# VH-VL binders against Pseudouridylate synthase PUS7L (pus7l), part 2

Target 1, 228 residues: Pseudouridylate synthase PUS7L (pus7l), of Danio rerio (Zebrafish) (Brachydanio rerio) (q1l8i0r370to597)
Amino acid sequence: GFVNYYGPQRFGSGSCVQADQVGLALLKENMEASVKLFFTPEDDDDLQNKAKRHFLHTGNAKESLVLMPAYKARERLMLRALHRYGSGQEGCTRGWLSLPHSMRVFYLHSYCSRVWNQAAKYRLQKLGFKPVQGDLVWAEPVKGLKDATEELSAPQIHVVTSDEEKNEVFSLDQVILPMPGNSVKYPENLLGQWYQDRLAQDGLESCRFRVTPLKLNVPGCYRPLLAK

## First folded at step 2 (VH-VL)

Design a7 (framework fv_azirkitug)
Fold by ESMFold2-Fast, scan of step 2:
Structure a7 (fold): chain C 228 residues (1-228), chain A 121 residues (1-121), chain B 107 residues (1-107)
Amino acid sequence: as target 1 above (228 residues)
Amino acid sequence: EVQLVESGGGLVQPGGSLKLSCAASGFTFSDHYMYWVRQASGKGLEWVAYIRNDANSYTTYYADAVKGRFTISRDDSKNMVYLQMNSLKTEDTAVYYCARETYSGWYFDLWGQGTLVTVSS
Amino acid sequence: ETVVTQSPATLSLSPGERATLSCRASQSVSSYLHWFQQKPGQAPRLLIHDASNRATRVPARFSGSGSGTDFTLTISSLEPEDFATYFCQQYDSWPLTFGQGTKLEIK
């Protein structure tokens, strides 16, 4: 198959200019920075981008709301909250809470999926096109084991051993990569170290992947390296 | 054993200062938001302060009743969280609990046994 | 701030009886409401988190229900060790607030 990259992020009729950076600011709980990034304009002269520039230049949510097109519902909800509660941390938090839950999750997912895409590229460039020791695969349930002491609801991950690599037990389409979060296991090879370094580069070395003011938990997940 | 142990409580005069300590053991302390919650004799629980982890820049938050007088801090290398209490008032008299917010949600799953602070002349 | 009010202030029952404790929030706290048990001279003990989830090592006789503004803690059949003070706490808005407590006492 082919690499299972996350596609371009879309929001309404257009792309989100800095959706991954918005997500990063949210993970750091910097609500003011996240809102400024949310209003990043594209290099266009249309009404929505003029409204975004007006907000960034003046901080005047009411005037920016007047300029914002009616069909830009999320931007309008954010501006209404900022007008009511101010443009500080509290107002920005209320702005995010006024948006649908799915939109808040969208920005967090945009950051995490960007890291996943970079991880997939790194994995193939540095570790090649076959499973290697330390890679993650889904643990195969063994029929006949009647052991009820294990947590069956937890994702069961198997780490590829050196013997399994040498004997070619797995194929590359069985390799899974974690999307960053608080409930995932990272590979036990160069890719795992890459994840640590990549998150540290963004200031997330000790990140809990929770956005407490927005009550968002980011457990992470696993995605197959190759599409079926 | 997963536990929190408070110390530093005692008798102090109004206007005085005390520094409370909380020693954590048995878990990855540096990942957790840490809280101080107090309880006056025969009364309910009252949140005092909390401190976030390294990933959230150790940001601190205080109840209005203690803002400007109390300072929460932590030392992840020693698995310690502290509460520096200045300009103490008689209404600060309470048992002070150190509490951990669970990593998996938004609730306190671990509490210390508390340390008594008495502010009186 | 979100005010959390518990009722009744005291509840007098006998072992073996069913206890029902109420907690009301002044505004919606979704399901971010937790229940604690406290015995004299002891730290609070988590019983129920997120309205209805029993904490580790908490007996099955304890159950929680509710959402939004109205919450209930139920003890299906009281044991002698259950006579204590029970506090509810919201974790939806800042500052974090606790109820005044319901004291469960032997009749």
Scores: ipSAE 0.000, ipTM 0.474, lowest interface PAE 11.4, mean pLDDT 86

Design a8 (framework fv_azirkitug)
Fold by ESMFold2-Fast, scan of step 2:
Structure a8 (fold): chain C 228 residues (1-228), chain A 123 residues (1-123), chain B 107 residues (1-107)
Amino acid sequence: as target 1 above (228 residues)
Amino acid sequence: EVQLVESGGGLVQPGGSLKLSCAASGFTFSDHYMYWVRQASGKGLEWVAYIRNDANSYTTYYADAVKGRFTISRDDSKNMVYLQMNSLKTEDTAVYYCARVYDLGSEYYFDYWGQGTLVTVSS
Amino acid sequence: ETVVTQSPATLSLSPGERATLSCRASQSVSSYLHWFQQKPGQAPRLLIHDASNRATRVPARFSGSGSGTDFTLTISSLEPEDFATYFCQQYDSWPLTFGQGTKLEIK
């Protein structure tokens, strides 16, 4: 097993620059900031980056749209909405709503997966290479023949006890870490405190992990610490 | 998991018609641009047609070689994309692939392909 | 339209050797170039997107480099499963265009 990191959100010359910051701005419902971050240019002087710089410098969505290459459909959709509805909070919201649902989710996931990657690093550096009290694992499935009914729609979480740690009941590859969201349990040890502090650092200590203007919900999920 | 499954290929005579279908699963189909890309035996790949998503008004585009003869369409309620091929020519003989475009910001690439369906135009 | 040309047409090497495949664009495509692998009877598989980024589940021995008009796909130590046809594709300008392919074959 190796650490089960989420892959880099970089494509070529840093095309996904600031994707995690876009997601953070969306979680804060700061649509104007999210759109400015969305148009962060790369260190390149091609037409798309000239269009992005023009928008950031002037705020003129129509002129930037004229400069934007035809194949940059997401950027063009955003600029079209900003031209029609303005570049304030409402226009930026409409801009995001004009983009595919998967694209909007991508930015939220970029932020949450970055936090998960940092959590995995912290877990190994501070709590070592064995399961410890307070770690999360998947609960054992119910033993015996089940009725005809569906099982729980969400897997149950089990918190590692002191006794289980001492008896080495679990292995590290059974440890799961939460990706932040409104429907996850955090570990009951130093890692759980780290998550709380990390989210507070970004101003998310009271975040409900919903982006109401975009009708997006971020429930969170669990990901194994190690790949098998 | 993402899956694309093509069907509808076969043998047709020149001047005939075929309709290809591609069934998508494992992702939010309505958010993605969908392409048909073909490959003649032992040759390279060439794009045939693509259709944008609802946010881009389902706009369609065609390669010059097929423009006026082929029509791409989609049914988001069924997660299907189609290619209606009319007035088929022997040079249309190829394996036809359904492909999904990954289009996030400045990235634009074919990340998933179907297995392909063979179209043979011969007498 | 932007034409992409691959060289060589065929590259004959032995397992364990390093392979270097070239793709040249008729005009600058910045970094908007992808590499695909295709085995006989199979669909193309994305290897490298945007000149240098490895796709999911692609082994570390594959790497891409280059910008502008000259691009390279490198396989650091060939495995038997790597003998296939490789295609490059640009998306800087419309329409999308593919190279003619480089066939990597066992000596």
Scores: ipSAE 0.000, ipTM 0.391, lowest interface PAE 18.3, mean pLDDT 84

Design aB (framework fv_azirkitug)
Fold by ESMFold2-Fast, scan of step 2:
Structure aB (fold): chain C 228 residues (1-228), chain A 120 residues (1-120), chain B 107 residues (1-107)
Amino acid sequence: as target 1 above (228 residues)
Amino acid sequence: EVQLVESGGGLVQPGGSLKLSCAASGFTFSDHYMYWVRQASGKGLEWVAYIRNDANSYTTYYADAVKGRFTISRDDSKNMVYLQMNSLKTEDTAVYYCARSYDEYAMDVWGQGTLVTVSS
Amino acid sequence: ETVVTQSPATLSLSPGERATLSCRASQSVSSYLHWFQQKPGQAPRLLIHDASNRATRVPARFSGSGSGTDFTLTISSLEPEDFATYFCQQYDSWPLTFGQGTKLEIK
């Protein structure tokens, strides 16, 4: 098959400019930065962009809300909260809490899926087109042994051994890559080191992948490298 | 009124099974993570099991002492969380509390508990 | 696993006095620590979440402080209803672990 990349991040019919950067700011619990990124102007939508630029320029949520089109419900909810509670850390937190849970999850997923796409590219460029020692695959039940109790709803994972690589036990379409989170295992090879370095580059080397002020947990997940 | 009500506790012999239920009311149950926490007489609290919400794929976590023997599950259509307890041991004797997570792992609402006694 | 240890096991005080309860983690839990109050025959009640944030409807006399391994719950002036057992709980690492409790009893 072909590489199983996540597509451009969108919410509804509109594009979400800087959605991955919003997610990063949320993971860092920088609510003020996340809200400024949330109001990044889009191309080809002058009416809402006027309202967004007004907010970014002045910090005046009330005046920006008056300018915001009625069809931009999420932007209006955020501005209403900022008008009521202020545009500081507390007000921005309340702004996010006024949005649906799925919208908050969307921004976190946008960051994590961008990292996954970069991981997939790195994996193929540096480790080639065959499974190697340290890669992750879905585990199969071992004959005669009782399966470990499931910790995640997903099937158990298995780390490819040196003997399994040498004997070509697995194919590349069985390789899975983690989306970053607090409940995933990273590959035990160069790709695992790449994940550590990549997250450190964004200041997330000690990130717990939970955004406590927003009541969000980011456990992570596994995605097959290749699509069928 | 936000409320959690446990049921299903009782006396059971070692090696037996018991299923606890927890009925939730007064809040949007499907948005919350659900916990089972136990307390032996005169002792401290011990976390047993945890189940996340739909947005987090209903992932489950278990304390090592119960892993492989206990199963946590939920039915969002009925506002219920369950704890299936198999291969019970005398050291499982405790009051079992159901709790929800208000602020991620902060258990802000608890039921009144149901007593499980494992004895011959 | 991360072990949390509370001290003292029992604290005997009179109404109006200040209570200071300690919780120590075997490894750093950052600020990922909660405090609960439990009265005899009742379920635990959340008091403080994330080391220093009062839960909803918790009186201002309750405060939490600390980070890393050393945490403190302070009750500035004890009311009769505050005599109960207090538990700390960390959620930085799995499994979730509770302290053994500090029983606050009337002198």
Scores: ipSAE 0.000, ipTM 0.413, lowest interface PAE 17.5, mean pLDDT 84

Design e0 (framework fv_emicizumab_arm2)
Fold by ESMFold2-Fast, scan of step 2:
Parts: C-alpha cells; structure tokens; sequence
Structure e0 (fold): chain C 228 residues (1-228), chain A 119 residues (1-119), chain B 107 residues (1-107)
C-alpha cells in the first residue's frame, strides 16, 4: 500500500489552500472572513476574477454580481444574498445558506482533510512504519454475535495496547487516523498530542465542531492510513 | 464525511418480506429528508419513497404504496424500508439517498443493497 | 407524472470528443433538474443541480444548460474515467422521476 492522502481532485479549479482556509473560517464562525476567502481570485479566469476583485475591493455585491459570469452560479447565489442582506455576519450567513449543503460541507471537509494529510505524514515520520501503542484500529466484531442489527452499528475503534504492539497483533494497513470532529477519538500517543497542537495553532483548541449559524455538525470520521 | 450504508437485502420468494436499513454517519441525520431509490438489474433509476426529517411526512411511488413502509429512528441515525408482498418486479439494488436541504435532488448516495425476488 | 425523455440511450465517442446528452421534460420544471453519473458497479454521484450548477469536486469539463423543457449535459473533452451511465432527474413535483439513462462508452 501507499499513503491514503486526500487528493487535489476533490477541489475545482480554485486553490486547495483557499478551500481549507474557508473551512477554517467557517469552523470559527467568522462568516465575513469565509466569504472574502470564497471570493479569492483563481488563475486562468480573467472575467470571473474581475468580478471577485471588484467585490473584495469595494464590498459592492450588486456591482460584482453584474460582472460575474452567468455560469458561476454559486458565486452569483452568494452575491445575491449579500446584496439582499448586506455583507456583514448575517448577510454572509444567508449567503452560505443559499448555497447547496454539499458545498458548505465541502469547505469544512477541505480543512479537516488537510489536517488529516498532515497527520498521516507526521505519523509515518515520527512513529515509523508499524503499529505502535496508542494507534487506532477498527474494533473486531464480537465473535458469534453477527446479525443485521449489529451490522448497522457505527464502526467502533480499538486502541492498540503495549502488549499488542509487542506481539505484533496488527499491521500498518489496519491503522486508521481521525479526521477532526466532535465525535472522534484521537490516538493515545505522540500523534494525538500533534492533533491537539495542530488544532490549537488554528485557534480550534475549544472548537465544538458545530457551525451553529449554518446548522452544520462536524462529527469527524476515520480513514485508513494506507490505501488498498 | 457523509456516509450512507444499506443492508438487509437478499433472496426472497414472491409474497415474502424483507426489511432494509440505511445507517447514516457524518452529518446531522435528523435535519435531512432521506429517500429510497431502486435500480433493477441493467435498468435505470426509480424513486421509491421519501420521509421528512421528523418522520411525519411520507411519500410513496404508486406501485409500492400499501406494500412498503418507510420509517426512521433519529436516535439511531437509521432509515428503514419494510417491504411486504414482494413481487418479481421489485428485484433491484436499493439505494438510500439524502435529499438536499434547499431542494429535492440527491447529494449523497449509499452503495446499495441487492433485493432478489425469485422462486 | 412528469416524464423525462433522455437521449441518446447510448453513445460511443473517442477520448477528447465533445459529448452531448439531452433530457426533455413533459412539462415546465423550471430549473429543477439534476444530472447524475453512475460508473459500472457503483452508486450514482451528483454532477449538476438546478440545471446548470456544477457540484463541488466535479471536473469543469462537465456543464449543464436549459432551453425551455430541454436540458443538456455536455462533456467538453471526454476522458476514459467518464465511461458511465448518466441520468437526469426532475424535482419540480412528486413523484420524482429520472430519465432512462445514457450509456457513454469509449471507442
């Protein structure tokens, strides 16, 4: 196997860095900052960029909407909301609510997946290429108790013990890493400390991973370290 | 990430019953309308049933009305489809699909569960 | 019921070709139409909603347009990974209805 990184194909023509910055601003409930980041100009699209720059420079949503190409439907929806409700916190919130739910989730996921990619790199660089104490793996099904109801349960995780590391019970392809969220467990080793430090660096040390104004919950999830 | 996982499919005789389940994760399940969509082998997509976020408003395709019952348990993040009086023409992969907040298109789909109705 | 007539039922094209798929509604559905891509053995994935809005993560070679009750999905430059069946779906009224699908194959 190879490392199961989240790839840039997840993102459109825009910068992956910009998408994760939007997600971070949303997690911090800074709707005004998130909208300014959303309108960051892209390469290779002069007409769209003219409209985006006009908005960033003037704050005039109506004039920017007139300049925005018809095929940029999401940008136009955001600008319509900003024109109707203003470009402050309330208007920016309504702007996000006018966009598809999947688009709002995309930006949050962009931030969380970037943290996951950095976690995967840290895990391999600092803890090596074998499972260690404190790593997370999927819990084994309870022997003899498989039925339809149990199959419907959310996957449970198991923390690798010192004895399991010593006895080489698991292989690296069974190790899973959490995407940040309010319903995930972090590894009980140096990687867990890294997650805490990384989120604190972005001002998320007390983040509830809920974007209340947008009625979004970010529970997090687990992703295998290695593909295949 | 949004995930929908269907289960409960299998081989059943005409006139039999099956209960399908859809386990949801990665989003606030209680805030979304969820739908069942089916696809017969080698055929196209066909909407089956939808249920509101609270469970109070339910719609069915005409051909399944009275035989199928959609329900949800928001405390378990699970959607159900109870299928009774199954017919050969109900043979299909059954998908659980999430309806978007601001419209009725499907932004996320499960991988499906196969129901085969055959003697 | 609103009938969605999709054409062609199948097509074969070369890599790099412009591919056009059409979907006709039996009545006015405004822009309440979505396009889905279904690769062999996989679940459908949303490509386009509200007739012309590209879903996030979808390559920009995909586009949608509307003229009256006629809707078009265009792939500007067909790639090998685009081998799939494509479906339109209206959400103007219940019951929700899909087009019959267009199977896209590469020569």
Amino acid sequence: as target 1 above (228 residues)
Amino acid sequence: QVQLVESGGGLVQPGGSLRLSCAASGFTFSSYEIQWVRQAPGKGLEWVSSISSSGSTIYYRREVKGRFTISRDNSKNTLYLQMNSLRAEDTAVYYCAREYDWGSYFDYWGQGTLVTVSS
Amino acid sequence: DIQMTQSPSSLSASVGDRVTITCKASQDISNYLAWYQQKPGQAPELLIYDASNLETGVPDRFSGSRYGTDFTLTISSLQPEDIATYYCQQYDNLPLTFGGGTKVEIK
Scores: ipSAE 0.000, ipTM 0.376, lowest interface PAE 19.2, mean pLDDT 84

Design e1 (framework fv_emicizumab_arm2)
Fold by ESMFold2-Fast, scan of step 2:
Structure e1 (fold): chain C 228 residues (1-228), chain A 120 residues (1-120), chain B 107 residues (1-107)
Amino acid sequence: as target 1 above (228 residues)
Amino acid sequence: QVQLVESGGGLVQPGGSLRLSCAASGFTFSSYEIQWVRQAPGKGLEWVSSISSSGSTIYYRREVKGRFTISRDNSKNTLYLQMNSLRAEDTAVYYCARGFYDSLGYFDYWGQGTLVTVSS
Amino acid sequence: DIQMTQSPSSLSASVGDRVTITCKASQDISNYLAWYQQKPGQAPELLIYDASNLETGVPDRFSGSRYGTDFTLTISSLQPEDIATYYCQQYDNLPLTFGGGTKVEIK
């Protein structure tokens, strides 16, 4: 098994080098900061990076749009909206709303994936290579040989007990880790405390994982610690 | 120097077809939204159609939808308007004009126009 | 559709006069209004965008202002070369719509 890391495509290999920081700014609902981070240039002097520098230096969306290559569709969409609505908080919000839903979600996912990758590293370094008390695993399927008047629920989470750790009931490839969100359960061990501390470090200790101005909900999800 | 040059106008009978072209120079054509605006003789300006810089987003005024087709070839720096099923009320000078928004903008440079006359 | 009503449809003034042209939107269009100048036999030229921003190269005797849904183009001191028809245009929503035009002539 290998650690199920999200690859470089989630960290600035998309539209910008600061995709995870853009996502963090969006979670904080700081639309102006998110747009400045969205236009962070690489250490390159090609046309797209000259256009990004021009926007950051002047705040002139119209002139920056002229410089922006035609194939940079998301950057051009943002600049058009900023020219129309201004570069303040409201204009930046409308800029994000001009992008397709999948592009908006990409930045939030980039942040949550980065936290997940760091959680996976912490879990292995601090809690070792065996399941321990407090780890999360998928629960056994709900038994269906009863009167099923209730709707089927999503797969349930089981918290590894002390006895289950001692008796080696589970293997490490059954351990799952949450992507941060408003509908996930965190581990009941040092890793769960790490998640709380990590989110607090970024100012998200009271975050509801909803970006209300963009009408986005971030429920979170679970990913296996190891891939097969 | 920014230039837009329209061509393809002429006299046609009702129900006929014409294809207009707009040749652009002096700027990066592929970075701008370009629109068609018309003006009937002695009358005011009327927006006809818009096309995004990539060509993927297109809008038409209601009266020409289904009859006119806007397109662009960024490799040739040229905008087109294919006009089918022409009516007397389509008689106008047709301008191409450069905008910054996809369909929701103002026009900072205009061509000199090409006259389309639809008469029996 | 958003209707743009220009007044007056025509006016005559003397060189050096202050000229005002009004454009009324049928609904709130914020500042999404441009003014164009069209001289006889020529293509329109942009004068003002976003209600009050003067386009580069346009003489500073031209200015634009907004009061609710009423927009005004002002020529502070009319010159002979200002003889033209002037049009407002809204770009708040599709279809893009123009005012009917105001023809400015010298007495």
Scores: ipSAE 0.000, ipTM 0.432, lowest interface PAE 13.4, mean pLDDT 85

Design e2 (from e0 with heavy chain E99D Y100W D101L W102G G103E S104Y Y105A Y108I; framework fv_emicizumab_arm2)
Fold by ESMFold2-Fast, scan of step 2:
Structure e2 (fold): chain C 228 residues (1-228), chain A 119 residues (1-119), chain B 107 residues (1-107)
Amino acid sequence: as target 1 above (228 residues)
Amino acid sequence: QVQLVESGGGLVQPGGSLRLSCAASGFTFSSYEIQWVRQAPGKGLEWVSSISSSGSTIYYRREVKGRFTISRDNSKNTLYLQMNSLRAEDTAVYYCARDWLGEYAFDIWGQGTLVTVSS
Amino acid sequence: DIQMTQSPSSLSASVGDRVTITCKASQDISNYLAWYQQKPGQAPELLIYDASNLETGVPDRFSGSRYGTDFTLTISSLQPEDIATYYCQQYDNLPLTFGGGTKVEIK
């Protein structure tokens, strides 16, 4: 099968140039850095990019707001807060809180999905095209003693054992990989170590995957390695 | 053509509830942050609550937090204020006011609706 | 909360007089201050924003100025239609706060 990569992350009518880096800054609770990354211009001379460059060059949110097109609601809300509260940590936090919840979540998801895509590539390159010990798969529910409907119960995670690898109990299309978060289990093999190293590379080795000033929680999720 | 019209005020007993509405016309309501500001009879202006253009970001003055709920319906160009557990000190004319270019100065005000909380 | 202390609470003046109303902010609010006029029985109307900028349609006899945390509204030559209560408002930070108001009457 095909690797089940996350597609390009887009918001509204256009792609965000540094969405994954904005998400990383938010996970680090560096609101000032996140706002500078948020205003990264594209290589165009249209009004929105002129406004973004003006803000980055001058730090003048009010003048940049005057230049910003009306249809760029996200950018305008951020500039309003920066004008009112300054471009420090508090103003940047209030700017993010002015944006709809879904817009804030977009940036966190952009970072986490990028890490997932890199994990999928690493898994296939280093651990090959067969399930190995330590891989994650969906567990079978135990029937009879539980009153849970299988349709309504969240699947449990099972870690592939050495015996299961030797006896070829599972196929690669059953392997799932976690998107980073605070409520996911990582593989118990080289891929799990890769996740730890990858997050540490970005300064997230002790990350809670909660952005407390923005009241955002990132539980994570599981995605099949291969598309059917 | 640009207008805000409040309604829903009236006489209510202490502990009672009222829901105020503010109908907007003549401008793109969904693009503006809107405020509730009140004025007790013969007294000054007092900010009550704000709501962002999308409705996601909401603030209240301390004395009404937990009792009042601001909301908006952008499809109907209408702002609401649900007032519960009303007290005598909530007696005031309630104005809705449009945020001037996102700066919390108010360029358009409604004519107000009177809320009287008494026995 | 940022406190706005407005003075005087009331004044009586004659047509043609220069009228001065002041607001003092409890902390630096930069220029994020508006002045409103409220005529009897009417809603407030915006006169001045950013401490010194006249709103469109406001007569040029109105002016605003700032010195530190002290803000002044001046009416250079009082007219009968200027009889109203005037309020300052800071919009530097939430909660938004207003001055106590100054009632201007004709003597």
Scores: ipSAE 0.000, ipTM 0.403, lowest interface PAE 16.5, mean pLDDT 85

Design e3 (framework fv_emicizumab_arm2)
Fold by ESMFold2-Fast, scan of step 2:
Structure e3 (fold): chain C 228 residues (1-228), chain A 122 residues (1-122), chain B 107 residues (1-107)
Amino acid sequence: as target 1 above (228 residues)
Amino acid sequence: QVQLVESGGGLVQPGGSLRLSCAASGFTFSSYEIQWVRQAPGKGLEWVSSISSSGSTIYYRREVKGRFTISRDNSKNTLYLQMNSLRAEDTAVYYCARSYYDILEGYSMDVWGQGTLVTVSS
Amino acid sequence: DIQMTQSPSSLSASVGDRVTITCKASQDISNYLAWYQQKPGQAPELLIYDASNLETGVPDRFSGSRYGTDFTLTISSLQPEDIATYYCQQYDNLPLTFGGGTKVEIK
């Protein structure tokens, strides 16, 4: 099949750059930068975008709140917190905590999904259209694991060996790629090195994938390279 | 008839725990921020904690942070205050009060309960 | 924390008198100030919000004003039912802070 890319819904409806950059700032615990990115205008000349530009230009949360449409509840909650607690690290943290948990997770997921899409492209460009040594696949369950304890066992990861590559044991549709997180295994080949370099490029080489001030944990997950 | 009714107060020993409840009726509870405010016998009013309409934004006064936990169940129109590691200075009447979110009136408390007395003494 | 200094701590006046209670903020809080009335043995009730706006149902004899960081609650003609302790409260910044209260009694 086709490459199993994360679609626009993972990056925000109006802009791919906004959501993933907010997520990156959150992973770096730079709350001030994350809030400035959160207020990046999405469309020209809308009242909400005039309010966002006013905040970015002046830093005046109260005046920006007056301009912000009533239906933009998330933006209004953030501005209210910034007015009351300031636009520094603490005020921005309180702003994020005023938003639903799902919105905070959305921004983190947007960053990780962007990295996954880039990893998929790199994997095909550099390692081709066949499973190679070091690729990750789901391990087959041991015979007899269909009993009542099956629900308690997590899916296991298997690393493709040189012999398995030579004997063509797996097909490309069985290859899975990790979304970055603190509980994932990276491929044992050129793609694994690419993940390390890619995260280092964004300043995440020592990242624990936890945003402690927001009480968020990012375990990561695996996604098949190809759609069926 | 808009009302808030507190319950759960009582006598407790230092280091003990109590859970206060505040039952709301006559208005859309899920649309309002709610505050806990206390008043020691013969003393003034002291803000304790606030919780946003959805429950996602929570603030505490410094002296109770880590000991008290505010929460709400919008399906039951009820607010809670879990009080742990109670001290003599926590002795007070505890009020719940609603606040309307607005640019001009964010923490103005327009409806108050009658209060519930918490006494921390051996 | 923003400190709210309320004065006087108590006063005695006659029915029909003009009563003035003051509240001073330790820093600029704009108009983010409310006044509450607490009658003996009862919960507080909101009188004034945003420094000068009268809450619905509150008698017109109550009014609020601001001059810089100084706030004033005025009762133009004191009535017996106005015997209470009055509190100012700022809501410009956390923690929310109250004045020490002014006990108003009739002679």
Scores: ipSAE 0.000, ipTM 0.404, lowest interface PAE 18.8, mean pLDDT 84

